# VH-VL binders against Large ribosomal subunit protein mL46 (mrpl17), part 4

Target 1, 243 residues: Large ribosomal subunit protein mL46 (mrpl17), of Schizosaccharomyces pombe (o94398)
Amino acid sequence: IQSSKPLSNSTPLKGCSVGTILIRSPILTRQPSEFEKSIYKYNAELWNELSDPLPAEFYFKKGSVGEKDWQERQKTLKGKESPFETIFGKERKEMESNKLLDSATHLQSRVTEADTKNDERSTLRSLDKSLYLLVKKSKSSGWQFPNTPVTSSEKALHLLCQDLLKNILDENSLTWLVARHPLALLKTEQEKTFLLRARLLNGLDVPNLQNVYDWVWCTYDELKNKLSPSSWDSVKNILSDRL

## First folded at step 10 (VH-VL)

Design z16 (from z12 with heavy chain Y59R)
Fold by OpenDDE, look of step 12:
Structure z16 (fold): chain C 243 residues (1-243), chain A 123 residues (1-123), chain B 107 residues (1-107)
Amino acid sequence: as target 1 above (243 residues)
Amino acid sequence: QVQLQESGPGLVKPSQTLSLTCTVSGYTFTDYYIHWVRQAPGQGLEWMGWINPSGSYTRYNQKFKDRLTISKDTSKNQVVLTMTNMDPVDTATYYCARDLGSSRYWSGYFDYWGHGTLVTVSS
Amino acid sequence: DIVMTQTPLSLPVTPGEPASISCRASQDVSSYLAWYQQKPGQAPRLLIYDASNRATGIPPRFSGSGYGTDFTLTINNIESEDAAYYFCQQYDSYPYTFGEGTKVEIK
């Protein structure tokens, strides 16, 4: 009967925290650059030009019975948009007007109310970019990724991260941990924070976060202005504008 | 002049729901956070929660999280406090107060207060 | 929750003398501390914000000092009209919390 030595009270890892990089993925495709638009236009024009019917002279000798017959047929077709012109002419007009043919398919504005109001607390801003959640624990604290101290060595980091997310998010918000392993380590002189990646799956309209002083959903470009230099340096290479 | 005025029932029965209204005037209603603070007779002040200028966000003291709702009616320049399951321990003067912050960021301190309304919870 | 402890709870003062009230926070609240005056039957009035800034319309005889956990409200040359309760409030973290209040009485 080997007396299983009581598992020594694992000294809480003093100075270790677990955090999350919580991501709202892009909802919309990226807007094409002016250069991309120009290339697209060029390609469209090129295809149109290549698809242009050959001159009638290519098919018929001038004055031939075939030409006359063709001309007569063309008279009857006068005013009927060739299927090609109908398809490509509409595409051209659509490309020019950015208006989809069906009035019902008016491309909704890519700009949301949250964008117009500059509501950084909303997940409905910047729909074409990834958003990253930053929080403040107190008024005096800086912006940081959501995190919690590791109080027990018995609980896996991914479970602690799940608990953290449940504590901060509302009940309607579903999250998914991309991996059970940390993606990054934030190291300060006083603290080590293991960051796990998570994605927001639903509840895009998160009305309120709990158990934080404040929060912001930042784009990649905005992160550098909110995070400490050390934190930014640790995550800048593992995050992107669209992740 | 900036004015805040609380209104509601002075008497509530145990287990009933309290509804208080804060009517504000003398400034742009959509520019300031509104807080609720209560004070039991002869006791200190207790912060209850706030609502942002647009009414889209709220923060509650966890003590009241399950019972307290703060809402805003912009058309009436009113903030409404609703608290369920009232108990005699909830007897207090209830204040609404304006936060001296911006529309984006609250300060956390209060520059203008309502006169307060006494709510007594008794059978 | 951050506990705010005021001392003394009662402060009798002679007109013309200074009064000093201490507020101690259970945690570091930086400079995010306010002071309020409350007269009987009235709502609180903001005196000091950010530990040392006087609110608009507050007489110069009121001053605040402190940082971190220890704060002091000083009333110089106390007047009869200064008889009231005084409260400190932290607003560094939720929930916002107030001190117990100090009753200043004029002798």
Scores: ipSAE 0.850, ipTM 0.944, lowest interface PAE 0.5, mean pLDDT 86
Fold by ESMFold2, look of step 12:
Structure z16 (fold): chain C 243 residues (1-243), chain A 123 residues (1-123), chain B 107 residues (1-107)
Amino acid sequence: as target 1 above (243 residues)
Amino acid sequence: QVQLQESGPGLVKPSQTLSLTCTVSGYTFTDYYIHWVRQAPGQGLEWMGWINPSGSYTRYNQKFKDRLTISKDTSKNQVVLTMTNMDPVDTATYYCARDLGSSRYWSGYFDYWGHGTLVTVSS
Amino acid sequence: DIVMTQTPLSLPVTPGEPASISCRASQDVSSYLAWYQQKPGQAPRLLIYDASNRATGIPPRFSGSGYGTDFTLTINNIESEDAAYYFCQQYDSYPYTFGEGTKVEIK
């Protein structure tokens, strides 16, 4: 049995990872223009640059302000919207209005080639629903949200997520972190994974992922069949398909 | 009967572009992943990449990522390998090989191989 | 890249006797390991997939075992036609990689 207790603030974090729930929002309106994409990118960058997140060690100190504050921030930031949530909220209302009148006819007019092929690697599948990115690191690994180890407590989790997304998406892909705080924690006996939410801003441009063995874009309902039971239980109530 | 046959030039000059064709015959052309694998003379095997059954997705060994394109011509039942900026070190026998994958699934091992075509890169 | 190391590189064999070839991966590849036989001037022939499953048409004298990083191909009752090169291949992670080969010779 160890008699000396190491100082937690002076040691590297172990068994901790940060991951990203990357969402392709429903695409029921026209393709955004290049100007509109530039506005979305500018607003996403402004949101990321002007917010000062807590350092990564703040989230990992046991019994600390960071762990308790993360839980409280999830409760207090619920319902607050970034500029992109407001934009996509209009599209959601349009879908709901169409559903009240004749949603079956509307959905049939939006069927894509990816839908007929059931192409799960395409972001053009299920245009009326949110799609969530899952990846495999190898043939033997399970499906997971994209994630990367936290090797230093000095870098903020949202910056690690930005690096992660740059590593796995092609150079033409554009993403926006919806909030700079985690929305979920996946915990096993030996690992903790903090999940942050991001949105894909590619419109109809299908990303070609890099540095992963395989990937899939899942609807909310499909996540249950892909994720481990513990991972699904951790996110199912936080992630809901409004359609 | 499933058959794979590679065809293309036997000689290529340095800096030129290689184009090899894998002609697939059988009643299941659209049901399989096709890989390309090469073997330098007297050397081991090197995996190059795959193309999925529909031809819509490819994966490449990152060693070749800037030079290699794999494409599919469904009307001719052909898979085409294109590799730019050939160098004498690229001299090898090139094989196309079948993987039993469906639209979403591939195995990663190869149950049927073409006979191979030797490509020599020399001035 | 995952390095696949085969031992021995050369293996003289006597017909009727067993022989074994070892393949070691530099990283855990689970069960995703195949074995191929290659005779001169021919394409490789799949013998074993998923570490231990014989491919269609492969005689039962060929067997495979192992998991993770250490794998073995065993040839029982060696026949003269078994003289060839033998390669292992991992397919757990990109790029797929092959061992450098083991030359089996009849002595």
Scores: ipSAE 0.667, ipTM 0.852, lowest interface PAE 1.0, mean pLDDT 78

Design z17 (from z12 with heavy chain W50R)
Fold by OpenDDE, look of step 11:
Structure z17 (fold): chain C 243 residues (1-243), chain A 123 residues (1-123), chain B 107 residues (1-107)
Amino acid sequence: as target 1 above (243 residues)
Amino acid sequence: QVQLQESGPGLVKPSQTLSLTCTVSGYTFTDYYIHWVRQAPGQGLEWMGRINPSGSYTYYNQKFKDRLTISKDTSKNQVVLTMTNMDPVDTATYYCARDLGSSRYWSGYFDYWGHGTLVTVSS
Amino acid sequence: DIVMTQTPLSLPVTPGEPASISCRASQDVSSYLAWYQQKPGQAPRLLIYDASNRATGIPPRFSGSGYGTDFTLTINNIESEDAAYYFCQQYDSYPYTFGEGTKVEIK
């Protein structure tokens, strides 16, 4: 029974911190570009045109005035309009006129109150993009990913990160670590910060971050302007607009 | 003229909940952070917490986090402090104070103070 | 929490003389320090912000200096009306903290 020597008091790794890239995922789909919209429209039209028309018998009783009128119209429209346009052209125009969709489904504005107010502290801004949490520890400090010094070498980084998340976020906030391993390492002259990826539940407005001086939820593009150049360089290839 | 005024019970029993109201006037209520600061008799000032102009975000001194709630009623131009489980050690003059910052960014210092309200916690 | 230590706690001053109050922070607070005057039975009044800027309506005889951990409030040509408690406050980090206060008494 070899007495396993007590693992020596590992000196707290002076200068190491654990941080988190906390992500609010996009809530809304990306808006298609005008080009994409045109392609989608084209494809939709193509499919409709390629669709075999239902037999006229489905729509008109044989020998009916309606059938005769339709036949006469078909003679005049032969070669000019797709069968779909002939049958559904009015409806299509109406459908294309977002008027019908507007009348039935009050499409909620993609722009939120937080967007209008430019509330960078809200998780309800920029719904079509990922948001990344940055914090200030003090008024004099710069923007950085939430982080905490490693005080114990015995505790795994992911556990420290969990503790960090619990400490920064309200108790009601739902977060999870995406992985137990660091995603990135921020090296400064004085400190090494291991960043783990975490996600915030979509649609949850986290009203109060605790134990920080200030915070901001940044889009990918905004991170560049807030982070130090060194920090940005370390994360720019790992993060995206929609993650 | 900018005015802040605290109102509430001057006497609270131990274990009861304190509710104080800060009524503000003389400026746009939604443009400034409001802070609560207390001062025990003959003692220094103690910062308790703050609320943002919209009332959406609050920050509390950890000392009071479990007991303190700050809310805002924009319609009444009022900020309300609620503190549970009052103890004789909580006997103090309570102040609300305006932060001399913007609607977006607080300054951290206070340009206007209420007159304060003395709250005595006694059986 | 950042501890703010004021010295002296009591300062008797003769009218016309200068008074100096020191405030030391336990940590670097940069220039994010304010000074308040509190007269008996009154709320605090802002004197100095950002270590050296006088608040609106504050007489020129009040001045603040310092950066980092050591700060000084100076009252030049002290007047009888300056008898009060003076507090420093840091606002670099939460929670905001105040000094113990200095009682300035006029001899």
Scores: ipSAE 0.808, ipTM 0.926, lowest interface PAE 0.5, mean pLDDT 85
Fold by ESMFold2, look of step 11:
Structure z17 (fold): chain C 243 residues (1-243), chain A 123 residues (1-123), chain B 107 residues (1-107)
Amino acid sequence: as target 1 above (243 residues)
Amino acid sequence: QVQLQESGPGLVKPSQTLSLTCTVSGYTFTDYYIHWVRQAPGQGLEWMGRINPSGSYTYYNQKFKDRLTISKDTSKNQVVLTMTNMDPVDTATYYCARDLGSSRYWSGYFDYWGHGTLVTVSS
Amino acid sequence: DIVMTQTPLSLPVTPGEPASISCRASQDVSSYLAWYQQKPGQAPRLLIYDASNRATGIPPRFSGSGYGTDFTLTINNIESEDAAYYFCQQYDSYPYTFGEGTKVEIK
């Protein structure tokens, strides 16, 4: 079915936009839980006191999910983070060579200068969590995912998202669109916004944003406090499995 | 006692690069955004860009983006404006100005201004 | 770019009388508008921010009003030292833009 007329930004009822959920993926492994730490301590104390060893599988039944989940994420970097497998291959080999992980060193490595300063504009904040980009178009506007008007029905939405990201960021090599189709739709009285997912390839070297009034890199939990309730409701379940 | 003082060459030849320095005193340099604003003789004001307290975040008026750089030297309490490819139309008084916002969020209006420095781009 | 249009461009005034300057934005800037005074050979001086708030040290004879696109600076009981150029500035959207200025002159 053919569209009867082009979309236009000048008409509120015809306003159509495309936006991007741009994600900086976690860069560090999840820190060990207090439960995992207590299991390590318990086993160390048993090793020191036992006259004959007890089966290890009995001691780990409550902690096996957390320990297994952590090790699977460390050993199989190509699983859930496949687009970054080649980039992080050196880092994975370095982690595997360190059979004895020091939890104190691990905690120290996860806190950056951006975390200490609470620098919400830095992609170096909260390295162990996903960060989502929100922008303001003006001082008076609310926080939104980056978006641009659809002024022609001829150009595919994923190409408009690439142009949007180039306009806000320096280089196309910094981002990767996960899929060419939208994963969410945001609707207001005046505007419809189709959201596509993208990932940063170089999450540690992201330049200052351009052509936006302000920006923040939010964790999943922080998105609820920044987004409108309708926008949050549209994306919360789609993004819920990214910690 | 907040003071901002611009310094630099008063005369620049066309196509050359301008470098202006804003030296600040009377407040903690790391607490405020600094902006540059220029004013051609007998004309209105034109906002050029801003830099955050640490110097890590800048924003430039699109008109100047290809030739304007704003940077900080925190050890000297200085903000530096660099503009390449100067043209006679760039003849103006250049001001640095303090944003009244916080260290993390600029306000967009300016409570203290330097005295300005006239830069003439001749022929 | 948001165009800021000031009227009048020149305003002769008599000391002791009120004066009013209008500033119109080409699009909605909410309350994010400032007014500045500039005397010859001097840098601008902040008078009003957020459309209606007087800056520190500004006499109460200066007042601002407006929202959205239409803003007014009012100077009551004009004094001889008020002869200057007056500029509005929006800071809702980049680039920040200024009005052309209004020259206030003592008659």
Scores: ipSAE 0.653, ipTM 0.854, lowest interface PAE 1.2, mean pLDDT 76

## First folded at step 12 (VH-VL)

Design z26 (from z12 with heavy chain R104Y Y105R)
Fold by ESMFold2, look of step 12:
Structure z26 (fold): chain C 243 residues (1-243), chain A 123 residues (1-123), chain B 107 residues (1-107)
Amino acid sequence: as target 1 above (243 residues)
Amino acid sequence: QVQLQESGPGLVKPSQTLSLTCTVSGYTFTDYYIHWVRQAPGQGLEWMGWINPSGSYTYYNQKFKDRLTISKDTSKNQVVLTMTNMDPVDTATYYCARDLGSSYRWSGYFDYWGHGTLVTVSS
Amino acid sequence: DIVMTQTPLSLPVTPGEPASISCRASQDVSSYLAWYQQKPGQAPRLLIYDASNRATGIPPRFSGSGYGTDFTLTINNIESEDAAYYFCQQYDSYPYTFGEGTKVEIK
C-alpha cells in the first residue's frame, strides 16, 4: 500500500529529481500453468483416439446387414480418402496447427539467445514478462530508475522525462509516456524523485544505452533484489497492478 | 599465459580511417571485457571504451563517440578498433587491455596490457 | 570528467628508503582507484587495485591506501628497478581518468 498523498504535479525546486519507470511490455502470452499443460495433453490424447476408425462392432451388431454394407464401402474407399478422413480432416489440421502454434508460442518462441546467455542488458530476455529499466550512474552507486535533477520550475516534469529518455536511448528508440503526471515519489534524506511511467513502443530493437554507467532490464521479481528497500516499497504495489 | 598484441599501420594521413587489431591468447576469449587506452607521446593515458566478452555491447568515451567503433571477431580471437577522421592530435600509442571483471560485469581496471602500437598522424 | 591530481610530479629517492605518492580525485570515487607503474617505452603494469589490493606478482614493498578523494601509493625499501613513472586511475565514473604521473628516480 502506497501513501495516500498524490504524486505532485507541481515543479518543486531544491533536492528534486524526475525519473522514469520505463517498461518493455510482454511480447508473448503468459506461460501456461501445469494444469493448463495437462489439459492440453489430455485433449490431444482424446482427439487422437477419436481420429482412429472405430471397429464395425461399435456401429453394428456382428453379422448384421449394416456391418456387411459398411465393410464393403470400406473396401471401395481404400484407394480414396474415407468420408471419416474428410469430415475430421479439418479438426486434425486445427489440432496440428494448435500444437505448432503452442510450440512456437509457448516453447520455441519463448527462448531467445538473451535468455540462454541470461543477458540482463537485452530487451529480448523474458519475452513473457514486463521488463523495467534500471541504471547505475557510477560503479559505486546503487541501481535506480533513470532520473535527472530538476534545477528550475521552468520546464514541466514530463518534458524533462522525454529529454532524459532521449539522452539515454538511441535515436531509433520510440517511447510513450503513459501520463504527464508522476505515479510515484521516492524520498531520501535530502532528495525527492518523482517517477513517471513510460513504455517502449519498439522494445525488441533497443540497442546499448548511452550516458549511463551500466543498465539492466529487470522483471518485477528482480526489482526487489536490485532496488533499495525504500525504493522497492514505494513502487512494488504500483507495478504489481500492471503485471 | 595471457597475451594481448596490437597490430596496425604506424602512419596515417589526416582525415584517413585508422583500423587497429588486438589479438588475444592465453585465456578463453569470450570471458573478459577488452578496453582500448591511448597515450600521446610523453603524456598521460586516455581511456577510449570497452567491448563485452560476446561483442554484443560496447561503450565509448563521449570524446570519441562519433568517430570510434570497437568490434569483436570471436572466430579470430580479435578485437578491432576503428577510428575515422584521424587528426594529428590523435598521434599516440594505442593499447588494448584486459579487464579483471567477471564475464558478466567489468571492473574498470586492467591487469594485462598489450605492448602498444604507435600511430602517427602526419602528412 | 573526474580530474586526478598527483603530487609530487617528480620524486627523487635513495635506494632503501620509502617513497610516497599522493593522488587526489576531484570527486568521490569510493575505493575504485588503481595504481600503475610504467617504464619508458613500455606498457603500464598494474600495482594496486581497489585502492589497497596488490595485484598478482607485485612485491609487498608496494602498498596503497585511501578512500573517497585522497589516495596514497607507498613504496618501501626502494630498489633501483623501481625508477619509473607511477600514475593513478579512477574507475568509479565514465570516462575513466588517469593522473598525470609521478616520475620516481634514483638519486
Scores: ipSAE 0.638, ipTM 0.844, lowest interface PAE 1.1, mean pLDDT 77
Fold by OpenDDE, look of step 12:
Structure z26 (fold): chain C 243 residues (1-243), chain A 123 residues (1-123), chain B 107 residues (1-107)
Amino acid sequence: as target 1 above (243 residues)
Amino acid sequence: QVQLQESGPGLVKPSQTLSLTCTVSGYTFTDYYIHWVRQAPGQGLEWMGWINPSGSYTYYNQKFKDRLTISKDTSKNQVVLTMTNMDPVDTATYYCARDLGSSYRWSGYFDYWGHGTLVTVSS
Amino acid sequence: DIVMTQTPLSLPVTPGEPASISCRASQDVSSYLAWYQQKPGQAPRLLIYDASNRATGIPPRFSGSGYGTDFTLTINNIESEDAAYYFCQQYDSYPYTFGEGTKVEIK
């Protein structure tokens, strides 16, 4: 009966924390650049040109009754838009006006109320970009990824991260850890923070966070302005505008 | 002149729900955070929570998280505090207070206070 | 929670003399400390914010000092109208917490 020595109280890893890069994924496709728009327009025009009706000689024998009839019809169509323009011209104008043919299919504005109000606390801003959650623990603290100290060596980091997310998010928010392993390490002179990646799956309208002083949902570009230089340098190559 | 005024029942029975209204005037209602603070008789002040100018966000003291709701009616310039399961220990003067911050971010200190309303919880 | 400890809890003062009230935080709150005056039957009045800034309309005889954990409210040339309770408040972290209050009495 080998007396299993009680596992010595593993000294809490002094100076270690676990954090999360919580991501709201893009909801909308990216807007095409002006260059991309021009390419699309060019391609559309090219297709239109290639779709030009075959010469009349393809359809009618020269001097045939059919040709004459066609010519007469063409006289009546003189000045009218090409069949393509007649068929698609309205659609093209409507497409240009972002008005789809069916009034019911009006493209909703890509700009949300949160965008107009510049509500950085909302997950409903910048729908075409990834958002990253930053928090403040106190008024005097800087912006940082949500994190918690590792108090026990017995609990796996991913479980601690799950607990962290449950503690900060409301009950309606569903999150998914992308991996059980840390993605990044934030190292300061005083502290090591292991960051795990998580995604927000539902609860896009998270009204409140809990157990933090303040929070912001930042785009990739905004992270640079909020994070410390050291934190930014550690994550800048791992994150992107659309992740 | 900036004015805040609390109104509600002065007496609540145990286990009942308290509803208090803070009516504000003399400034743009949508520009400031509103806080609730209470003071038991002869005791210190206790912070309860805040609501943002738009009413979209709230933060509660964890002590009251399960019982406290703060809401805003912009059309009436009113903030409403609702607290469930009242107990005699909840007997206090309740204050609404304006945060001297911006519409985006609160300061955490209060420049204007209501007169307070005494709420007694007794059978 | 951050505990705010005030000393003394009672302060008798003679008119014209200075009064000093200490507030100690259980942890560092930087400069995020406010002082309030409360007279009997009245709501608190903001005196000092950010440890040392006087609120609008507050007489120059009121001053605040301190940083981190130790703060002091000083009332120079005490007047009879200054008889009240004084509270410190931290707002660095949630929940916001107040001191117990100091009763300033005029002799």
Scores: ipSAE 0.860, ipTM 0.947, lowest interface PAE 0.5, mean pLDDT 86

